Miniprotein binders against a2bj90. Designs and how they scored, part 8

Target 1, 235 residues: a2bj90
Amino acid sequence: MSRSARRKTSALNTVLRVVEVFASIQGEGPFTGTYSVFVRLAGCNLRCPFCDTRYAWSLEAGKPLGVEELVEEIARYEPSLVVITGGEPLLQRHPLNSLVEGLESLGLRVQLETNGILPAPARDEQLWRVYHVVSPKDVPVRVPGAKLHPSWVDYARATGRAWFKFLVANEQHVREVAEYVAKLGIPRSRVYIMPLTPEKLDMKELLELHSRIASLAVKWRLNFSPRLHLLVQLP

## First folded at step 3 (miniprotein)

Design kb2
Fold by ESMFold2-Fast, scan of step 3:
Structure kb2 (fold): chain B 235 residues (1-235), chain A 108 residues (1-108)
Amino acid sequence: as target 1 above (235 residues)
Amino acid sequence: GSLEELFKEFEKITKEMIEHIKKAMEAAKRGDEETALDHIEEAYELSWKLIEIARKAGSPELEDLALHLYETIDEMLEAFEKGDFERAEELMKEIEKTVEEIKKIIES
């Protein structure tokens, strides 16, 4: 094989710490309803009170997988969309760019889920060319330590490949989101509000919450994201 | 591990990280791009470990500083890959500043 800029510590550019890989339906955001493979990366830079995946918070929760091995595993599912999530995927930025390059070479559509604390992709990253769903945690849930990096707004405007998804429980939350996105200059067309779902909701309560938040989305002229996987009982 | 053991490990890894960054800058200055990338990749791995140690220690201040180191080293790795030596020098100053803040917290 050829010489590479990567050497004995180069595993960082070719190895990701992966919690799980599974096929499901994307239940959230602009690609809701798409047959997807989910790649959950380990590590997170926040400790959100409403986090559904606390088991992924530690980098130690992830198994080291080579990028080429992971690309082959993903391809085996023949997905319409590859959803890279975590934790916070951008904590593993360099091997993540290598993963995206491999997936893009197969013609696969890639979506990242990120909390937006770390900077948006630069133009020369592979990550520049894929879709990003940014979930700011500074509003309305106000997670300590959370602050959206301003570069995400510029990235969204420049590329049309980023959307902002906010967990909301009531109209006051929606008002706070509307004020926040207006202040930052985030286009309303790129904003999704999504039901903040407590653990102890039965199916009727879950559907009623979805209905209420969807109605608020119409009223406030924002996009609505369901949590479809919860409604249809998929992972 | 105990909180005392975690802080001791954090200090040890911070020192190792800084040595790798210094060696990366030395290699970059002499035009040895492959050696520079090797050392900065090791610093990047060590910065990941600092974030996890800070979290286990329950120190939000150390976690914020470790996260900032990770972000800065990630940008430095990118700068070295692009041959942007001026950017790498700027990032080195930011790393030195962050390391001094870490030392103040651990010592206190």
Scores: ipSAE 0.000, ipTM 0.228, lowest interface PAE 13.3, mean pLDDT 81

Design kb3
Fold by ESMFold2-Fast, scan of step 3:
Structure kb3 (fold): chain B 235 residues (1-235), chain A 108 residues (1-108)
Amino acid sequence: as target 1 above (235 residues)
Amino acid sequence: GSLEELFKEFEKITKEMIEHIKKAMEAAKRGDEETAYEHILEALDLSDKLFEIARKAGSPELLELAEHLWDTIIEMAEAFEKGDFERAEELMKEIEKTVEEIKKIIES
């Protein structure tokens, strides 16, 4: 709740509120298995019941970092992929565009993870040229307030740089996803289903859930995303 | 805490939330989207606290109204991104109406 004039002043186009920066393997989506640096930005516009990163929900959870300093920190890891996640990174859209510009100048591949509530990038944004994994929360889990912005479908078709990743627990969820993406005209090649993992699963249960969801992906002709980091016990 | 303590917290949080939403609107109108979203995030955090108070009060009606308040703030952020200030002002009125409904329930 503490807010100072200093904190407000530091929210310029060159400053981001950052929760953590760490190296790991991308465990999800189209770049699964890639050596990555994760940049978790503070702030979120949803309160998902299944959220694993509740500590990032508030902007207060992040410390202010200059874009230039953050670019230098990321570059020290020599990553194959920079994953910008959060909360919801598009809530810090303007300094995020500056960060992306800096990272692209170094030849680094950038992927954003977003809930897709806020609009997709416009052609004049630096964000237009990077990859986006959109995780809609309006289906099948139906988080209150979550509605995919329609511009993400147009962006995906125009650029080929967006994929849609859905958390699923069973075949009924997969059916709902299939109907949703067909209704919106999202190409199946851009759709991933991923296991919705409850907190108390042992390794055998995790493997069984992965196997079940993967089998459903084959049946429904959708792509499958594991949660590889959980299976190999990485952050 | 007691119901009276919960009511005082609710009133305080509601006032702060509305102030942040108004500041977000002002920032968005001047094209300062970064400041607008910071205030929206603060409003969402405060809305979460209202939801928690509704849970503690054990009222399904208050929970539904608190959820609607959250949803309306999310839609307002979307309107700011689109530059749709007519829609944003409509949503501001919806927020004020929802808050008034919550207050009437709590005060009775």
Scores: ipSAE 0.000, ipTM 0.162, lowest interface PAE 17.1, mean pLDDT 80

Design kb4
Fold by ESMFold2-Fast, scan of step 3:
Structure kb4 (fold): chain B 235 residues (1-235), chain A 108 residues (1-108)
Amino acid sequence: as target 1 above (235 residues)
Amino acid sequence: GSLEELFKEFEKITKEMIEHIKKAMEAAKRGDEETAAEHIFEAIELSMKLYEIARKAGSPELSELAYHLMETIWEMEEAFEKGDFERAEELMKEIEKTVEEIKKIIES
């Protein structure tokens, strides 16, 4: 069964619930420093206590936008990267595949940010061909309901288009991440650790936290993701 | 809206969702993959609406059940793709069980 053929039947006038569209610099993960347009989709299947975007949790927080209208809006930014984030963008998987098709038709590079609870893309989906940064919330932060879907590991092995980004506060968290990825067979080259940032850090504290987590990344032979946008005070 | 209006909307969407799941199962069993996909993806979208309504209602228990319902329907879509109808029947029973648990909460 071809998901691509199924998607084409409903591609036109499919709507997404969109919270915001804005230009910024990608501050996290493998594309850190890239001029990007961010598309924040509404709705989330988790309620993380450390979440910075609680305003996107409700599907009602998003306004309905047609896929074609959204593609045109994104294109006006002339981005080097389109970052589709949320809430959890895979809650809107059906129209999201149509959005990806439109963006790919313009030659735009697409990165999806996902918590990895919902299944990874199938080979026939447009989403199969784009980059994914998976942010598991089962380890080390232990958010209820946040079990990583095993298909994400298979997708990463098959495509090389997935990375796993973990929020960490200390060395014990890094140890737990190292054990977790070893057990699942995720190569260390696909793993990023990123500072878990409390809301009340001043700039000096934020920089010191980044320094400590970066040092742990070197020690444990993992990649480091900053939260660059926080350091340079961008959205 | 009022909490009573949210619960009525929840029941209405649940009924529509189950009808789509049944049509998806019937289509999948006869090998009509396109029709099966159409109905199962509609069921997934309806389950997302149920999850949103559960969050608006402010019930953590209802939200957890709606989330489980959404996950179970996604697993059913995978079962259809693999032609695993024994698994799909198991998942249908899980959906029916979850719906009954949701009804108990709504009826207080």
Scores: ipSAE 0.012, ipTM 0.263, lowest interface PAE 8.6, mean pLDDT 82

Design kb5
Fold by ESMFold2-Fast, scan of step 3:
Structure kb5 (fold): chain B 235 residues (1-235), chain A 108 residues (1-108)
Amino acid sequence: as target 1 above (235 residues)
Amino acid sequence: GSLEELFKEFEKITKEMIEHIKKAMEAAKRGDEETAREHIWEALRLSYKLLEIARKAGSPELAELARHLYRTILEMREAFEKGDFERAEELMKEIEKTVEEIKKIIES
C-alpha cells in the first residue's frame, strides 16, 4: 500500500464529526456535580419529540476533526470528566474507540452517554474500559425504534460500568421502569430516574418537578438524577 | 523487573520524542508546514506512551507532569501555526524542564 492510501485509511478511521466541545458541570447521572468537558458528536438514530439537541441529529451538523486534534481540544480544559454525547456517539464507533484510547492515555475519566440501541462494547474495544450511562427510550417514553440492545445488560453485569437512566413524568412511568428493569435483571442500584422536562418551565415549576420525581425515587428505592444544569442555568 | 523495563522504555521514548520536537521546530522555521505537522504528531503520540508508563508506575505526580508535557507540546503546535517562534522557544524550555522533573522522579 502506498503512503497516500495508508494516510486516507488512517484519516477515515480517526476522524469524528463533532458538533460542539465545551466545559460545564455534569448535571445528570452518577457523576452529577463533576467539572466536565462535553464532546457532542453529530448524528442520531432517533428523533425523540422531547429532544433538546435537535441541532445534532444530522451528521452534516458536525465539523470533521481528527482524534489527535479533538484530544488536544479536550486536554486544554483540564477536566475531571470527559462526557462524550450526541446525537448517538456509537454511530461513529470506530473513531470513537480511537478517541477513548487517546483520552485514557492522558489519564482522563471518560463517560459515554448513549440511547443503547446499538450493541454494548465488546471486550477488545477501548470503549469496554470506560463508563456508560445508557438512556433507554423504549420505556417509559416509547420513542419509535428505540429498543434497548440486550448486550447492555450483559455489559453492566460483566463490568459494573453501566447505569440506566430513564426519563419519567409521573408515578405510572416509574412503575413501568421498575417492571422493565426487574424483568431484565438490572439491579436497582444501577437505575436512575430523571425528570422529563417539557420546554418553557419556569424555575418554580422546574424545582417542583424535580421534587416530585425525587420523592418517587425514594418511594420506589431507585436513584434520582437531577438536571442540575437546568436548575443553575448552565449549558 | 517491570520497573526496570519501564525506566528503559521511558528513557528511549523521551529521547525519541525530544528529537521529533526539534525536527518540528526546524521544519516550522523554514516554512515546511507538512514536515513540522508530521513531527509534532509523532511527538504527541510518544508523549501518550510516556503517560501510559507514568500510569503503570502508579505515580500521580508523574502522571500530572506527563499530562503537562502533552499539553505543552499542543501549545507548541499552535505557536508554529501562528509563526510565533519566540513562544515556541519558551515552550521548548518548558518541555525540557518538565522532562528533567519526570526523569528525577522515575530515577528516584
Scores: ipSAE 0.000, ipTM 0.155, lowest interface PAE 15.5, mean pLDDT 82

Design kc1
Fold by ESMFold2-Fast, scan of step 3:
Structure kc1 (fold): chain B 235 residues (1-235), chain A 108 residues (1-108)
Amino acid sequence: as target 1 above (235 residues)
Amino acid sequence: GSLEELFKEFEKITKEMIEHIKKAMEAAKRGDEETAKKHIEEALKLSEKLLEIARKAGSPELEELARYLHELIKWMKDAFEKGDFERAEELMKLIEEYVEFIKEIIES
């Protein structure tokens, strides 16, 4: 079988619905400041009231792209990090595992952003070997249908490749996060709190909010995630 | 029809769809590829019916969720056609989690 015929057969089973691919700086989480390519996958299993990417909620918002084509597109940017986000990327779990395999074969570091409702990777998945930033939506601002799958805590303990990132607006939210992670046995070293930006803020308001949440992170002995891209006006 | 009747039919058809997927997996594990394909094809038809019920219910959210479920079933059909039963089993777990989420939304 030719390489072309083999790729054709693979593409039928390894197609992703992709909303956008762009280069930027990772503005959030443990890899803040890293030159990254963002791959936004279509489809989401939540309808968060504070969501700023509502255009990605529908699977129809995504263009079908073969995994091999997408790997080549990403590689042309020569990124230090590939950030796979969405919607909810795990809705496209199986072609996603193939994408991760292709990216790892090129020595690229991969980070997945997920709401954590669907199960964490199993040991035999390619996704087991990459980094995950899990954004639970069951606390502190509850989203209908949101429930963190317990396997994510086990995955984090087993691999050290998962962090938990929470959107917070005030100290009461931080207290609820602290109670939640203590109850689930999530190490505080794996927890990030990030400013909740539910409405359009001017630059002074945005900086003040970052300052307040960062101060709370110090007080509660948690990690702080900025929204750096918003502060420096990048996508 | 009443919205309550449409939601009950949605749940009933979802259960029937899952039963067909389970029968497909059981047939596949026994090496009965023909029976597995028949059951997965029936599951695909049931997922299309879920889309129609969601539209009739006038719920854009349920329609979109039903469309996601339909895509997952199509991927499982492709896995069976390729003989990739490892992928099919993983898709089954994903579909079960997604169905549970849909039920939570309906019951809310």
Scores: ipSAE 0.005, ipTM 0.187, lowest interface PAE 11.2, mean pLDDT 80

Design kc2
Fold by ESMFold2-Fast, scan of step 3:
Structure kc2 (fold): chain B 235 residues (1-235), chain A 108 residues (1-108)
Amino acid sequence: as target 1 above (235 residues)
Amino acid sequence: GSLEELFKEFEKITKEMIEHIKKAMEAAKRGDEETAKKHIEEALKLSEKLLEIARKAGSPELEDYARLLHETIKEMKEAFEKGDFERAEDWMKDIEELVEWIKDLIES
C-alpha cells in the first residue's frame, strides 16, 4: 500500500454535530435576500454576552449526522445558497471540508459564518474555494479571547472570498471599526456594519436601530448589513 | 521550557485525562455515582490544563480543539449528573475522536 492509502479516517471526518437545518432567507451580509438553507453546527469557542444562539454553544446541542445524509437533506431544499453557521463551524473543520466537497459536487454555493479566531483556510482545503463572512468579536464588542487570526486578511486579499461583518451599537463602535480595518489593511468594500440587536426589541425599536446604523454606514462609507430575517419575522 | 517539553506534557496529561474518563465510565456502569463524579471532575480539571498548555504552545487551532475537548467533557459530566449513561457513552466516543484530531494536528 502507498503512503496515501495508509491514511486513517476518524468518525469525525465524516460526522458533524448539527443543531438544526432549515430553509429561510439570508438576512445578513453580502448575500442578503438570498433563498438559503441554514446548517447550524454545534460547539463554540466563545461565550458572547449578546449571543442569540446560546443553545448551540454546547456539542450536546448537536445531533450526529453523516456528511452524506446532510448533503442529501440540504439538496432537497434546492437552495440558491447553503449557509453554514453555528456555534463556530471551524471547530468541526475536518468533516466540514468533507461537507463542502459534497455540496460543491452538486453545484451548490456555500457561505461560512465564522468568528475568525481559527485560521483561514489553506489552499489545499475545500474551504479555500467557498465564501466566508468573518464576524470579529475583538472589535468593537471586546469579547474575551476573540482575537481575529491575521490569516483572514491575507485570505480576503488573495481570494476576494471573505467579508468582515462587525456588530455595532453606536457611532463610537463604528469609529473603532474604521480604525481597526484601516490598521489591518482591510478594504472598506469588504466591511459590513450590522446592528447589535438585544433579544427583546419590539418592531419599532428594531426599525429605529436599523435606521441609525444604516445612517452611520453612509456617514463612514462602509457597507450596511441588516438583520432582515428579524424585520420580516423569519427564522 | 521548550516546545518539545510542552508537547510531552500535553501528551502525558491527555493520557491521564482519558484514564480518569474510563474510570468514571466503569464506576457509572456499576452504579457508583460518587466515584464516577470524582473521576469526571478530575478529567475536567486536566482538560483545563491542556487548554493552558495549548495557549503556551502558540497554536490557535490546537487551543480551539482543546476548548472543544473541555466542553465535551463538561457535557459528559452533565449526562452523568442526569443519570443518562447512554448519552455519556456517546460523549466518550466523541472525546476519543477529538483526541485523534489533536494527535493528527500535533504530528502534522
Scores: ipSAE 0.000, ipTM 0.200, lowest interface PAE 13.8, mean pLDDT 81

Design kc3
Fold by ESMFold2-Fast, scan of step 3:
Structure kc3 (fold): chain B 235 residues (1-235), chain A 108 residues (1-108)
Amino acid sequence: as target 1 above (235 residues)
Amino acid sequence: GSLEELFKEFEKITKEMIEHIKKAMEAAKRGDEETAKKHIEEALKLSEKLLEIARKAGSPELEELARDLHEFIKLMKEAFEKGDFERAEEYMKIIEDIVEEIKEYIES
């Protein structure tokens, strides 16, 4: 066997640290409303004050799971979309590329959710071929250490497979997003604004926040992302 | 050098890099910011050499791992500058996991 064949075989048996695998509806971004399997990977390179998944911050929160075993588990759900999220899934880049290869071999559609701090996929990565929703945390929410890697803008322009989703609480945040995307040359068609939801909102307050941010999206000619799963009380 | 020589250089530099990261963390925990910055900057420089060696070796897998090491060392440096040692410890754990992945790859 050649070294390349040995490397490929090794990669197929690489382990991912997985927090949870569950079926739900994608509540956010360009694929809102899609029946999906969520794969939450452990580890995160940020500590966002508004984070709803603090339990996934540590790599120790993830159970080691083989790529082939994970592909088989995902396939049993027969999903329209596989959403790989975390933490920050790009922290586990090598086994993640192997997972994507396995999922694509079954004809499954894959979406990665990432904070965009780590570089965008290179052309020779399996990750180059899947969808990416990039959630910058440098603007407007100003999380320390959350600088967007410039390669994500190049990737979005080259492939048309990346969108940028920003958490916003008010019109000043939307203005900051508009200035940020203009400066980086991100097309408005690739930009989503999404409500920054405080932990303790009742259903009326949650709906009112969604309505307000949606109205700002119309005013500023940006796309709107709900947090649909919160509104319908799904995971 | 040969591919075998490149892999040996990669392993040697990876070991030097992790020792600098450990020394940076120890210095940071005792409030020695100057020593911490010196060691983390040396680790960052060593990670740049790892990326160069991975490219010469023609291994996309090692190149990805070397790119990730460089980025996390950079993030760890920023965490030290902000006094966020809990985040720095998390980045160190991630770096250690990537180093383990590198060892498994080279030994395979």
Scores: ipSAE 0.000, ipTM 0.168, lowest interface PAE 16.9, mean pLDDT 81

Design kc4
Fold by ESMFold2-Fast, scan of step 3:
Structure kc4 (fold): chain B 235 residues (1-235), chain A 108 residues (1-108)
Amino acid sequence: as target 1 above (235 residues)
Amino acid sequence: GSLEELFKEFEKITKEMIEHIKKAMEAAKRGDEETAKKHIEEALKLSEKLLEIARKAGSPELESIARWLHDLIKFMKEAFEKGDFERAEELMKYIESMVELIKEIIES
């Protein structure tokens, strides 16, 4: 689709199905500790067994919100970072590009969280200009249907705006991640391993799991992502 | 045995494991700590057998899942010891999801 065709987008393509909007601290990935507004979009193209947000799987879980209304709502929080997540945001790609354009117009920094099954942004998309944390589900957790689209590696090389965040439970998972990223040519500097947390753990169990995975990150020379919001009991 | 036989054995032991976990949960809810402990310990042993079968089958995918199941069952044992049945039920949902994943991998 040309830029002119996309710019003639109907009102239908400027409506997003939104599950929730809330302020919190980014607990994961390269921007851990940042005051953020989270925008959870509805719909997902996976059924991960360990999914914490199953309520977001259906598009009907989301309330239809116009892009302009959503930009205004986000702006009221005065965030340092806007995190677009929930389900799989790229399922709503066209109105998502419009949202990103609106947020960038206000000088807001945007991070997208994606499973990486759908193609990476093309150069003519507004999404090309924002940060992406790609969470592959084919390795090590092997979710059916979860093959990473190869364009994400090309996007990372071209822009320097993508990181790859992997859920890991043990050292065998870390070994598989190391082999996977080496095979794809992903630099270790862009790789995060993060604890795969069961649905409910007490604080002692959460801390012990974080300690184990962090130690493995040091051993394997990979970056570590906590789930900081869980440790400090924020949404 | 054949690879198909190893996969069938893996699925059979997975079903036995889940039944022991269910019995442990039911016993724990009744306050029968001894029975709950026996069943959860048997589930741990079965998860170790799953690791061995996955290695024999040459499936790093199943090996990784078996290791994860072992950790989830250990967390469930700790939840029973603390009397935290809400957490145990949430862990059970994760275990059931992993069992579904195993079936999809084996059955394609």
Scores: ipSAE 0.008, ipTM 0.193, lowest interface PAE 12.0, mean pLDDT 83

Design kc5
Fold by ESMFold2-Fast, scan of step 3:
Structure kc5 (fold): chain B 235 residues (1-235), chain A 108 residues (1-108)
Amino acid sequence: as target 1 above (235 residues)
Amino acid sequence: GSLEELFKEFEKITKEMIEHIKKAMEAAKRGDEETAKKHIEEALKLSEKLLEIARKAGSPELEELARRLHEYIKWMKRAFEKGDFERAEELMKRIEYLVEYIKEIIES
């Protein structure tokens, strides 16, 4: 038997475990200075010693929220950029693709922040079409269990929508990053080095650290990412 | 007691699942559609058991990983049906990665 010609999109909403949603300025990476809404998803596949968002490590830390409800909440902020972060947002890959679809349908620009351990998006994922800032934790900070999935390099070459952001404390770290990206064939134009900020830096120490890492970025011909929100005291 | 037993069962079923997926891929590559179908269908059933075990264990992390494994195996079955071995190989790499991550979680 034949069915009606017109098909409606499925009304099935997917659920995400969400820790927090808030408006701020993107302080890091290629979109530094952009008015953004941050969506922090729960769950992480690493336990980094320097992590400042340990409260997001467990999926249980997140409140279940429907994708459509989340899209509406984000849209109310009228952001120039939606930053999806975590934990590790790719742990919730299926509902995340649905979220991205909803956000793109409203014309919103989306950036994912990921540790890059899980594979890069495939061409049939909604995530294929958005921006990605990949923060490898295998070099130079040597977090156990952290290894960049090689598909991220292929994704960056194929799409031009991925950048690699490395935490660095000194020149030896920058040297290790330079060797790492050269070995993987990552163009220097897609590489950011960012200060590894210890807990309890005063503002003078924080500014001095930023100055040192920025100078190293110039010396090594890499891009520099500040942690602008820390300098201007925003979340 | 019971939680440790659930994690051991989860590990055992994960190993059985990956062996069926490997056999399905080998069969598909040599054009043995019947054998490929049997093994991939068994892998799907095992992934459903993993989801049940994760829920009983109260582990949201394992539940999410089991759900993703089930989805990738479903897509791999469709890839075999279409003769799309490039996509099947891509999905295999994703499944192997998830299995390795599961081992790390259980060991931690």
Scores: ipSAE 0.000, ipTM 0.143, lowest interface PAE 16.5, mean pLDDT 82

Design kd1
Fold by ESMFold2-Fast, scan of step 3:
Structure kd1 (fold): chain B 235 residues (1-235), chain A 108 residues (1-108)
Amino acid sequence: as target 1 above (235 residues)
Amino acid sequence: GSLEELFEEFLEITYEMIEHIDKAMEAAKRGDEETAKKHIEEALKLSEKLLEIARKAGSPELEKLARHLHETIKEMKEAFEKGDFERAIELMWEILETVDEIEKIIES
């Protein structure tokens, strides 16, 4: 068989189901303010009540794109950061490792956003080498079916390449997060709290919510993540 | 040759099997038990064809991996029946790891 035919039979290693690719500013987490290309992969293993990307929940929502085509498309944006998000991108773990290899070969910085239900990368995966922002849904607003895989704490300690980001609405939520991360041995320096934004806040309400949660981050000695894209009206 | 053709057929059927597992997982997530059952049963049949191809190829290593896929898919079907979607996700990870081993053997 030809090399072209062989590549087709390896579709799982070379094809990702992609919902959208777009340039924006990373609005959340440790790389807030960075010019980024967002790659939203299809499929999710949760149905979060406050999810703003419900259109990505189905695997069928994604268009099949070859890894090589996707790397080329991302490179055309000349990004400072590639953000791979979803749904849950680890549902497509095998071709995702191939994508990361391609992006790393171009010297691009990669950040994965994950709910942390699936295991953290193993040392022999290309995913071991990239940054991960893990958004556990165990606490404080518990989502049915959510449980952080314990390997994420070990991965964070071993690599220094993972942070844990929690949606919070009030001080009780921050207390629950603080107790949760203490129990798991997650350093506070790797923990972000982020405003849980209800539908249709005006700009004044959105800023006031950010101010309240930021003040709680100071009080509880945790890092604060804004939702900067919402404040500046970017995707 | 014929052995190369058997190995390529093995990979082709492996990828078809995974596509059915993906569709079963999607259906299970939305509570569509009938569609999930249809796709997981098709994946199970494809894993049986993998066993036949491994035997024709004379590869005990591929035969062992095909048996492991068949057993893992059976467990996944049980997980769907119990509504244990977290277990189904873990089993999907196991299946993809097994596929990686299959690719390493065939591509070497």
Scores: ipSAE 0.000, ipTM 0.189, lowest interface PAE 12.9, mean pLDDT 81

Design kd2
Fold by ESMFold2-Fast, scan of step 3:
Structure kd2 (fold): chain B 235 residues (1-235), chain A 108 residues (1-108)
Amino acid sequence: as target 1 above (235 residues)
Amino acid sequence: GSLEELFDEFYEITEEMLDHIWKAIEAAKRGDEETAKKHIEEALKLSEKLLEIARKAGSPELEKLARHLHETIKEMKEAFEKGDFDRALELMEEIYETVLEISKIIES
């Protein structure tokens, strides 16, 4: 067996295609404001028109990194939270479970960000035990082919470790989200609405949009997620 | 609509197929040939359904990639039959790359 073949063999169980690893503040969702290390995995199963990370769509955008090496790199940042995002990180599900196991062995808190098209974790996966922020793309702005896998609702009910985060631009969007989550039986306490930010808003426009969506969250008794990193100009 | 329903079915079948392939690899590693055979045969059936969905979508590009996926799974089955587990793992990498290419097209 050649060295190349050995590298490829380990890749399936212990290698991830990684676009970037960086320290920042979690700007979104239930852990907003937390000092975090972001691990952006390559590959995505959607092509959202409003996507901010189009550079991560291709698997080829990622550099192969061993799980052990990645765990060591993450640990050097001494983060309060490890955010695993992408693309769609569940496309690399099996080595992702190995990464989660390594991070958990160090006592690190892990959050996965996912579009929820692929199934929720099973009880025998390491991913069952970590936090998940699910960003459905079927409501209110539907991306063609996007549909939330129903197992995510069951997972949220069973574990209390999933939240649902929706991009909204106006009150009609919030109404559609409220109807959607009621129909699926998702508790409002597990639901976040977040501003759908068009390209190149100035700071005044960005703040005004945040204010409007936050006011709607209060009116509709939903949680509000800012896009804090945009407001403070962090990655 | 009908096309959107086909896309939803495609993603569900793809994840189920990948799960079966991984379970086949894990079973083969521990010497459980019966379980490995069961899972790889299910993966082959699921890849045939993906090929049919690609045809119904009317995309020659999707059909080509779905066909490649089916052929790669067949090669993986042959690798298991020969006891070449390293080759089976290499083919899994090819499967993930093909699935990603399919996702790029179906969501565009």
Scores: ipSAE 0.000, ipTM 0.176, lowest interface PAE 13.2, mean pLDDT 80

